# VHH binders against Mitochondrial amidoxime reducing component 2 (Mtarc2), part 33

Target 1, 303 residues: Mitochondrial amidoxime reducing component 2 (Mtarc2), of Mus musculus (Mouse) (q922q1)
Amino acid sequence: GTVAWRRTRPRRRRQLQQVGTVSKVWIYPIKSCKGVSVCETECTDMGLRCGKVRDRFWMVVKEDGHMVTARQEPRLVLVSITLENNYLTLEAPGMEQIVLPIKLPSSNKIHNCRLFGLDIKGRDCGDEVAQWFTNYLKTQAYRLVQFDTSMKGRTTKKLYPSESYLQNYEVAYPDCSPVHLISEASLVDLNTRLKKKVKMEYFRPNIVVSGCEAFEEDTWDELLIGDVEMKRVLSCPRCVLTTVDPDTGIIDRKEPLETLKSYRLCDPSVKSIYQSSPLFGMYFSVEKLGSLRVGDPVYRMVD
Below, E stands for the ipSAE of ESMFold2; O stands for the ipSAE of OpenDDE; V2 stands for 0.75 times the mean of E and O plus 0.25 times the DockQ between their complexes.

## First folded at step 13 (VHH; framework vhh_lunsekimig_d3)

Design cc7 (from bb4 with G54S; at its last look DockQ between E and O 0.88; V2 from the best seeds 0.00; counts 0 for: sugar tag NSS H52, pae E 3.0 > 2)
Fold by OpenDDE, look of step 13:
Structure cc7 (fold): chain B 303 residues (1-303), chain A 121 residues (1-121)
Amino acid sequence: as target 1 above (303 residues)
Amino acid sequence: EVQLVESGGGVVQPGGSLRLSCAASGFTFSDYALYWYRQAAGIERELIATINSSGRTDYVDSVKGRFTISRDNSENTMYLQMNSLRAEDTGLYYCAAGTYDWETGEYFQYWGQGTLVTVSS
């Protein structure tokens, strides 16, 4: 039996070009709540992880399971989270702190939730934290749910049914992709156009990159950061959420969104995806799992 | 009022061809991704062909090489050319137009009423 030695085509050594440096990393344990700055993070197929805490694996929902974001409840951005080994501590203005276990009992109820028109499951975090959010927001009854890795996430096929060419990945409660990246230079550019300057927290990225030109991130297809390889998925379409002041929880509904609309609209060829939403930031999927740190060089992988 | 109206369905012999049309009105057709779905008796509706706003197409394996989806933005019409039809292609065919509302985060689709395709000897 002639063992046809499949000549493994020498993997063309991808050239690495440094395009920047990681200047900031944020994890958002609870969707629409305040981010947690971290020095190091694991990048998983479903997003960033710090210890046992995963990015956007918690979500506030109405009693009927519908997602609640800072679009509807801007004050959510004022909920701060402290990460501990086994617990999350939540704080908000006028509230007493509440401590939540990261690991929930399996007996906790699983809800059918609705996020961006798609169904997804979430395990109830209990009545205490539900009441906490209800008391904090004071608008209606809310629940907090956690995504369990045993659950089925939202797949790219469901997220983007018109875009079959996109990478196959799965997410819990992130809007579009596992990783969100913005450059500092892009923010600087935006701020040159604004009367009132905004900070990066308005846009809630996972990774901030310094040392590149404004909107250079739009050109990045494949990146190596630390030992993580990631691939571009889509641009980040911006909505009214960007007009929520992360420090006050006040929603302007105009800036910086209107300014972005003035010069950051998508190409007509991709209007089916982005419509009239301006683009600011990039979404990435994780191709090779690993870890990255603040200060790591960001490399573009070029053929 | 948004409308999608399918036409071109009928009875065809195995190996035959059929061209479906979907006429759209009431929305910006060019900004939408377009889809053909089909539903066979006793089976769930399935997506069989997609064309995005840039003209990129995708097909399920069962129709690859036989079906072609296309769009005419000037006429607000999408088409499905079906060649080499098989008995298993029998079903109700639906056209759909979809897009994202990023303000709400909702993906939504408009649907036609469907046109029946019967492949029988």
Scores: ipSAE 0.122, ipTM 0.533, lowest interface PAE 2.3, mean pLDDT 92
Fold by ESMFold2, look of step 13:
Structure cc7 (fold): chain B 303 residues (1-303), chain A 121 residues (1-121)
Amino acid sequence: as target 1 above (303 residues)
Amino acid sequence: EVQLVESGGGVVQPGGSLRLSCAASGFTFSDYALYWYRQAAGIERELIATINSSGRTDYVDSVKGRFTISRDNSENTMYLQMNSLRAEDTGLYYCAAGTYDWETGEYFQYWGQGTLVTVSS
């Protein structure tokens, strides 16, 4: 019965092997917009959170609800975000700043949105910020939407119907997983192959790890960082978005993506998920909620 | 042009067997995950079996041990062997193939027209 959960069965406890140190933590409140570097973060099952601000809980959509990313509108990467009590402050080149409340009126319209071929809802953030993005991007009418945890996100089974072995999780507007991780060494290695060097910000990780070998994160399955336990989902497939310079908003369309394609293509056995996209960085789900911060040791959990 | 064409449906008595086929053309068959779905009258389409590019298979509980999905990459054909059929297996069976196009950010899935399976005495 009802008390059986309190009787743990002794088995081999997990060993911890330190593989590195957290060197950077980023939260990206608005998909495709500039990230916010933080020293400490809560890790929820839906991703990173700092106070009331959650990773990729906001996205820019067209009037028909389809998502807009820096792939289509590269200047989105120049929109910077300042976190304040109950507000976000947005700034962008040539624009007066705008402030929007994190808590939206419940009467605001809920849009049916489309993101990577899947339906997802978003609450309209109001006409003022919609006009702000429209004026900034100038190409058509845009709106900003916000996810809240009462809405149904995109589940693992919808994201990866052929990969039934993956653990269950749910995401709002992140592409694929709650947490995205890259090592500094992997970037250093990539940069040895590039004429024009790139920054980590091209790749938009949540967690950056120092003190390991290049591409060592490809082998990590279960991690302990601070109070948080995370489990590998899949490698991060890269697209033309990675060619947008985060300082200028100029899209190259070739580098660093073409260089990555030369040495980071997937094994043929997993072509059904990755196709011809090169792999750089790792996606993780959050298995035990908690907090982590810059400077925390990163442990690999082994049997 | 991408095509998925099911065949092998029909009327069968309870306890019987059928083998469905899905012939594919117009794409690199070995690079796609493949699926069987079924749809009973008046309800939503249900995913019942999958086989990915590595050959890993999975099934919903209601068909485990009775149905076997397989693929023949040299013939661009997927199969569903259906044994010990029950009345509840009656429905329209669709094959599908899908993946992401990470360059465009689109998720897509190609569908066949369906083949009818009727289990009745």
Scores: ipSAE 0.295, ipTM 0.691, lowest interface PAE 3.0, mean pLDDT 89
ESMFold2 (binder alone), look of step 13: mean pLDDT 81; pTM 0.785

Design cc8 (from bb4 with E106Y; at its last look DockQ between E and O 0.77; V2 from the best seeds 0.00; counts 0 for: pae E 2.1 > 2, SAP .686 > .668)
Fold by OpenDDE, look of step 13:
Structure cc8 (fold): chain B 303 residues (1-303), chain A 121 residues (1-121)
Amino acid sequence: as target 1 above (303 residues)
Amino acid sequence: EVQLVESGGGVVQPGGSLRLSCAASGFTFSDYALYWYRQAAGIERELIATINSGGRTDYVDSVKGRFTISRDNSENTMYLQMNSLRAEDTGLYYCAAGTYDWETGYYFQYWGQGTLVTVSS
């Protein structure tokens, strides 16, 4: 039996064009809470990872399992997180710090949660942290849940049923995709239009890129950063969460969202996706796993 | 009030053709992705065809090459042209229109009541 060696067509050496530099990396262990700035991160198929901590693998939920975000509870953005080897330390104004183990017992209850209309599982982080969030927010009873990698995440097919051409990936509690990227230049552009300047934290990106032109990131299809290869998924549609001041936890409900709406609306051809939401930032999936660091050049991969 | 009304269903012989229509009202039709679903007896409803607001189409393998989804935004109507029909295509066919609410993060769909397609000899 002649094993026809399919001559693997030499992978055409993709040309690399530097388009910028990584200036900042943030991980958000708990959805809607403060980001943690890191110098280096692993990029996994489900998002960024620092040690045992994964981006948006924790989420605050109501007792019925519904997701709670800074849209409903703006003060969530004031919860700071310190990463340790085996623990997360949470701090918030007026609260005593609480320490949580990163690894939960398997005996902890698994909740049926709902995130943006989709069902997803989450392991309960315990009564202590639940009470902590309840005492902090003071509106109703809350729970903290953690996604387990043994659980089924939200798939692209479920996230974007109208967009079957998108890459197949799975996410835990991120809104849309594993990686969120914004350029510094885009923020500068936005701020030229605002009376009150906003900082990058308003938009909660994972990766910030410097050295490019404003909204150049909208044109990036495939990126190489460090040894990570990424592919564009969608633009980031912005909502009222962008009007939450990351320093005060006060929600404005207008700016910078109204300003963005004035000049960053989507093309009519993609309204089924974005509707009237302005676009700011880009979502990427991870095609090749690896690591990246602050200071790494950002390359566009071109055929 | 949002309405989706399917029409064009009926009885057809194997190998025959049928064209389904779905008339929409009560929402901005052009801004929605459109879907055809079908439900055979004893089987869960399945998505068979999609067309987004930009006109990009997708099909399940079982209908690929035989079915064509299209939309007329001026008439607020979507269509499903079904050719080379098979017995396994028998079922209740539903049209749907969907979009995202990014404020809530919820993807929602409006649904029709369905039209019956029977492929029998």
Scores: ipSAE 0.341, ipTM 0.700, lowest interface PAE 1.5, mean pLDDT 93
Fold by ESMFold2, look of step 13:
Structure cc8 (fold): chain B 303 residues (1-303), chain A 121 residues (1-121)
Amino acid sequence: as target 1 above (303 residues)
Amino acid sequence: EVQLVESGGGVVQPGGSLRLSCAASGFTFSDYALYWYRQAAGIERELIATINSGGRTDYVDSVKGRFTISRDNSENTMYLQMNSLRAEDTGLYYCAAGTYDWETGYYFQYWGQGTLVTVSS
């Protein structure tokens, strides 16, 4: 035979390539409700956290435990939230403010809830806030539930049974992943194609990045931001919920979704995941916990 | 109306080979992930091989190196080549096709009826 070459692996050394800067950070405490922009956040394995307030740890459900989204009740996007260390203060058009304690009595009922075809638990937030949402939405009885980290979340294997290669994580009430990221440039590009321009809030990202080219985030696999390391899960597929105006609560049902469908459809090789849904933004899992803030450089970790 | 029809099952000696086929209709075949499952008597149905719309394959450890999943999108047919068969491979083999519905946000699968593979001397 021939002499074998030495095997050198660059696995122990990573190169960092700065791809942008964090321009905004958003937390959405209640699913489908208005987000809160923050300057600094912890990044946990189940998503962003500011103090005791966690991203999408609350959701509105029907009496039977099925989730309610802005597709069915677009006015949910108008429910605004003030973050306080031990409380959430909710406001909505035509409603008196209501204060919700973040720490719920352990004796409150735990509901069997249904979210995107998966079962998940939620602790009842009490009759007062349930009546508040019921009065606001008016169509039937609603309740608010809260996830607790002692409960089982929705795991990668349950979310993506056909994609066994994906890294493991779990989520509470987020659709699909702990962290959602979009670049400012991608929004600017989309807006050049629309008659009625849209805001980033239509897309509900957790992290917004400036200083890169449009859709460059489609190529980002492993990121370092502040102390936090993240790994790409999948692109974010968009549906009609993207057409709800976050300032008015009016659902268009067509734009910006139809424009996105004209140029953001997936490669045929991954059609089994995305089908005909257009892709805008990226989902990430958290590989190394830590903190990040507006102004932090965003690095790709390569090699 | 979606249909998945397996064929190619039968009786084979240990160490032998079989090729299973799954003919599909009623959906855009190239857009679906495809699966082979098997079910031995008294045991829950087990996923053994997958192939996605782009042709990426994955296998459980017990069949790696012995079984090969493939798809022919022009014939709307998926295959499972089974080599070096063992008694433990005896069971009912099902094909399945699955995808996501992002409007409702859930994953779903269609199932075939199964084809029996018996490995015995």
Scores: ipSAE 0.432, ipTM 0.770, lowest interface PAE 2.1, mean pLDDT 90
ESMFold2 (binder alone), look of step 13: mean pLDDT 80; pTM 0.790

## First folded at step 14 (VHH; framework vhh_lunsekimig_d3)

Design dd1 (from cc8 with Y100R; at its last look DockQ between E and O 0.17; V2 from the best seeds 0.00; counts 0 for: pae E 11.1 > 2, placed apart)
Fold by OpenDDE, look of step 14:
Structure dd1 (fold): chain B 303 residues (1-303), chain A 121 residues (1-121)
Amino acid sequence: as target 1 above (303 residues)
Amino acid sequence: EVQLVESGGGVVQPGGSLRLSCAASGFTFSDYALYWYRQAAGIERELIATINSGGRTDYVDSVKGRFTISRDNSENTMYLQMNSLRAEDTGLYYCAAGTRDWETGYYFQYWGQGTLVTVSS
């Protein structure tokens, strides 16, 4: 096995420029369910971690293994999650609380799941929680699955087959990248254009940054937050999911997506990537693992 | 109707050159990433060259420095210039155009029917 000697490029003394401050951190244990606000998080190569809970390592699936998101079941956004040391507590309107262990028995069945046309594995969380989601959504039978770190994630090569220059990383059930970041100023800008104001939860970021100009995050290539180093991957193309009201679970399929389409379309040179999807938020990969906290300065690394 | 039609295939001697063309219709060509695949006898189809909408190219190692992928958006045509051809380059060559539907998250590709390239002495 030819040990590709990663030539440690001499650590050029990168100059740090503060561009903002972390104002909010969210983890989404279950894909398409309500986020959990945290004051501190570990940043791993596969995304954010709080204790034993990792961002988007759980997912609701159909019995055939296909992913279910708030696009199909908007009421998923109303499922709240409480983090405990060894358990997740799920709550939803009209439902009794259910408690799930974070650690699953190894004997639980592993499913072949499919996300956006890509295959990935998931361990079954059991019949009880499956029935809970089934009873809550009332449309068809569902299962809850958990990604195991022993499993193979989805690679950038598969996620972005046309973009070979992107960083090599792996994700579980996130759409595109380990970390999603949006500035408060961008949301403020958007809201100046909307009749009905929307909150940040519509866009489900991991990190919210304050103290910068609107859409300044579009210019950030490398960031240092706490002791975490991040690198820009792509902009976040927005879809109909942004039109799901996080408080009601109602999807209107128009705003704020239509407004975004009016002024946040991509450059023609990258249309093959984003097509007609408006851009709001940035995707990052984690280059150096570490921790960050609400209140941490956000630095841009400049050569 | 979406169509991709390859042309330019044929028989060539080792060390020779060949230029493949793929004419596209029925979709917004400029919005798609473009690909060349090839399939040798008894071997799975492999991606050999890619060009995105911005003109950035990528190649597999086996064709790097010998093959060049290009696109003409005005003509809705993509090309593969193949130089220094080898016997191992023999196969059916396919053009493809791909993009991601972000509403569904699915990546999809349109495919041509293929053109045969034979490198033989």
Scores: ipSAE 0.225, ipTM 0.623, lowest interface PAE 1.8, mean pLDDT 92
Fold by ESMFold2, look of step 14:
Structure dd1 (fold): chain B 303 residues (1-303), chain A 121 residues (1-121)
Amino acid sequence: as target 1 above (303 residues)
Amino acid sequence: EVQLVESGGGVVQPGGSLRLSCAASGFTFSDYALYWYRQAAGIERELIATINSGGRTDYVDSVKGRFTISRDNSENTMYLQMNSLRAEDTGLYYCAAGTRDWETGYYFQYWGQGTLVTVSS
């Protein structure tokens, strides 16, 4: 036995293989609502951020705190968002625009919310925007809540209690991970199989990569983009939300999901994770914080 | 409250058999996929058998042909029949239940507390 007082683990050698280029970056401030295309973004451990606006830090809930998404209320995808100084401006068909402050009064109520069977907190965004969503959706009373970083998010252990090998991370209202990535080539391939072509917005990725082969992102583990290092979490299982037309807010319930099911089901060895959900795109956690921009090369780190 | 309670563990000689049960309450049992996991000392839990809401089963190679998973929706109970037991089958056996929401693409799992199986001479 050796006495060790100043142990340093050897760094593994990595080589960088460019696999593509960032072609689009999207932030979705309000869960299920329309995304905002940006040229540059910060990558935090809880996802993408542009200024004070964070990806999926807002969500629509029922009065009892249960989450509402475009799966239940497809017209949410038509709510567009403009980023201004310290405000978000929301627009939707048939509605007057509404402006809400990003910084909420500390006296606003904090709700106990429920999102995919997990408890999470959200600060009430006030009666004006609650009434706005209620008038827009018309089916019941709704509220808008906002997460802030002083609140406890949903951790990997809560999201994937049976997958103890996954790296630790935390999310606010994203479904599963801080960052979601798809290649353009994967969409092009899907569209060759569809009667009605779909656009990337059906799938709501944060980062779109060009210059690779279709489904090449399925093999990517550790990525370097700009200053940011990311590590694969899991493939993205697709649900009926992908059948909501982002231009009309009409849910098809079948396509493109049925086509994806015909060729994108998981290998039998991982059915316990994905079951019968088709896979399209990849989830990543952020291992080294930083910024990235449209046009950055995407490197795979290989050792 | 959701509860999953395993029973039927015990000590058995190599080549012997055991039948594990998992009694469930607090959710609509027939809508859930069900799972058996095992955990040997010092090793992470491993999935060994699954049965979906429609009764389709699947197994890892190490237990195929020896273990049989089944469910009785009228009794809210899942079973694992374990035959031809080997020393390496020793461990804590957990049942789990999960719902797959096809429309959302996500799932949730509930866990039992485990029942001990020891295969020794």
Scores: ipSAE 0.000, ipTM 0.231, lowest interface PAE 11.1, mean pLDDT 86
ESMFold2 (binder alone), look of step 14: mean pLDDT 80; pTM 0.788

Design dd2 (from cc3 with E106Y; at its last look DockQ between E and O 0.01; V2 from the best seeds 0.00; counts 0 for: pae O 15.0 > 2, SAP .747 > .668, placed apart)
Fold by OpenDDE, look of step 14:
Structure dd2 (fold): chain B 303 residues (1-303), chain A 121 residues (1-121)
Amino acid sequence: as target 1 above (303 residues)
Amino acid sequence: EVQLVESGGGVVQPGGSLRLSCAASGFTFSDYALYWYRQAAGIERELIARINSGGSTDYVDSVKGRFTISRDNSENTMYLQMNSLRAEDTGLYYCAAGTYDWETGYYFQYWGQGTLVTVSS
């Protein structure tokens, strides 16, 4: 058998150019709930990790396993999470605090869940927290599920079947990619167009970058942050979720989404991907695992 | 019409200095981030220096400490001071001005035609 010596293409010494600085990092343990600001995070192939807590590895579902987001239940954004070594503490307006273990018993039931038409598994977090969410939202019965690393995630092939050129990665309950990035300058630009100013939390990014020009992040293909190498996947198409006020849990259904539609529509050449959704933020995959911190320089990798 | 015109290129000995200029016209220069790129023979064009509209500068590691990018908004001109030049700095140097397109929503750049820099003993 002719061992085809894969000529290791000499790793072209990629030059680094600083394009900004990490100004904020957020993890969202529970999908559609309030983010947790952190100073340092690990970046894994499936997204950000702080200790034992991983970004968007928990999700609220209906009893039939269908995903529940702030689109349907805007008040989810008011659920705050405190990270502990072995526990998550949940708080919400009008509710008593509830404490959940991060590690679940293996005997807990596994549900078949559905996100945006795709199937994924989730381990039940128990009746107590289920009742907590049910009592809080007051609309119907809900369950909380946790993704287990032993489970199969959603692959890019399934997420973007028409986009074969995209990187191969897997995600749990994130919408599209492991990492979501937005620049401060882009938000500032958007706010110059809005009567009511919005904060970054409307858009729920993982990483916020300062020191660049508005929408310069659209030009970034490969980034080095701390020890993490990331590669651009796609722009973030925005939906009605961006119109949920993170402080009140009230959904406007108009702003800032309508304003974004007025000047941030995609190029006609990529309309097949983004359709009529305005673009705000960038999706990245993790090419090299590592850690990053607030204050780290953001480098563009150039050939 | 938008124009970017590079000048100042030429032949210089190793260790020498050269100052490139890029004259801009046809757009609001002060609102744009400015860039210098270079392209060596057989190699893809690379970004080497950037200055944003606020005057903040960034460099690739290979030119850091040797090259300085600057801008004069009153003259609509950007500069690249190159010191301690090396053979590997040889290439076609391009200036660019970038901003986002209000119609398309994408970041775009205007480009110059380039000026040749040759570092040879």
Scores: ipSAE 0.000, ipTM 0.199, lowest interface PAE 15.0, mean pLDDT 91
Fold by ESMFold2, look of step 14:
Structure dd2 (fold): chain B 303 residues (1-303), chain A 121 residues (1-121)
Amino acid sequence: as target 1 above (303 residues)
Amino acid sequence: EVQLVESGGGVVQPGGSLRLSCAASGFTFSDYALYWYRQAAGIERELIARINSGGSTDYVDSVKGRFTISRDNSENTMYLQMNSLRAEDTGLYYCAAGTYDWETGYYFQYWGQGTLVTVSS
């Protein structure tokens, strides 16, 4: 009986085509601050995690809860982060280091925050780190907040109201998706077009892939890397943040963005999504949780 | 200034048809996703149909198969063909046009004033 029923429902099998190799993995604990290169990471449904440290689970806000990014405060990109078991250690030019506990007391204030026009919660990280950022940036009072998984994040339908066909996921403080991926070849191609060459860090990807052709990632729909399965969300539209030099904290406002606009604009059929924003890199959601590491083969999954 | 002007509303008997129009000006019409919303008395506006810049369409279940959204980019006009109308379709119908602003990360829409559709016998 039941054996015959199982034989009448064959499992779907997927072919794997290797398209490259993971050459770099980055986690950005604090939004707009410098990334941390790691050798291995867990992939959760809300993004990359290394131990207790999670990608973009921290952000700098104004006293009224509105987010602050490197567009407003470019020097945020110079804030360096060292990962430790239960702590983050922050360093910045002209500042004494400060140590941030990852686990916050439940009694710390929960802020109503505003991020790209959407409401999201954040737990206050305390007065010491708030004063540290305020002293560093000097323009007004700032605070640091932390998301935790008991809070409601920003869902696909809130992020992309026009794109009802997209798969469901949820993010804390990332702009748009749990995982961002770019190939090395795409950066090499961009750099052949620029007077002043740029680093991958301008683009803040989580995963960098080597061994493919430039812009090949534009065609990748479903990926297997290590134990992790990912599904394409959208291309990554680029804005003026891309012009912040990660080594100096100086915003150019034009390059590399203007060069990208010259050859990376979207097809007219999807103009309602991307408008005039140039596309560089891909956003993915995590469909099967697991681990991945530098050196893992990157496979396309095909039917 | 941006304008969206609905027309074609009116009174119709159950089972009847109406064709709504939405004339647009003040923005690049072909670059926007376009929408029809409806608002019945005492209820929040609800999205009922969408058409993107490439012509792909979506509908809520309650109108699927009965309503057809279309766009004429040369005339800067969107349409809603409503067939097999029911009393529950009575309400104020709004057109909207929307897109993303990736410099700020905001989604935004322009709205029309609405046109009234009444389905009664």
Scores: ipSAE 0.332, ipTM 0.713, lowest interface PAE 3.1, mean pLDDT 89
ESMFold2 (binder alone), look of step 14: mean pLDDT 80; pTM 0.786

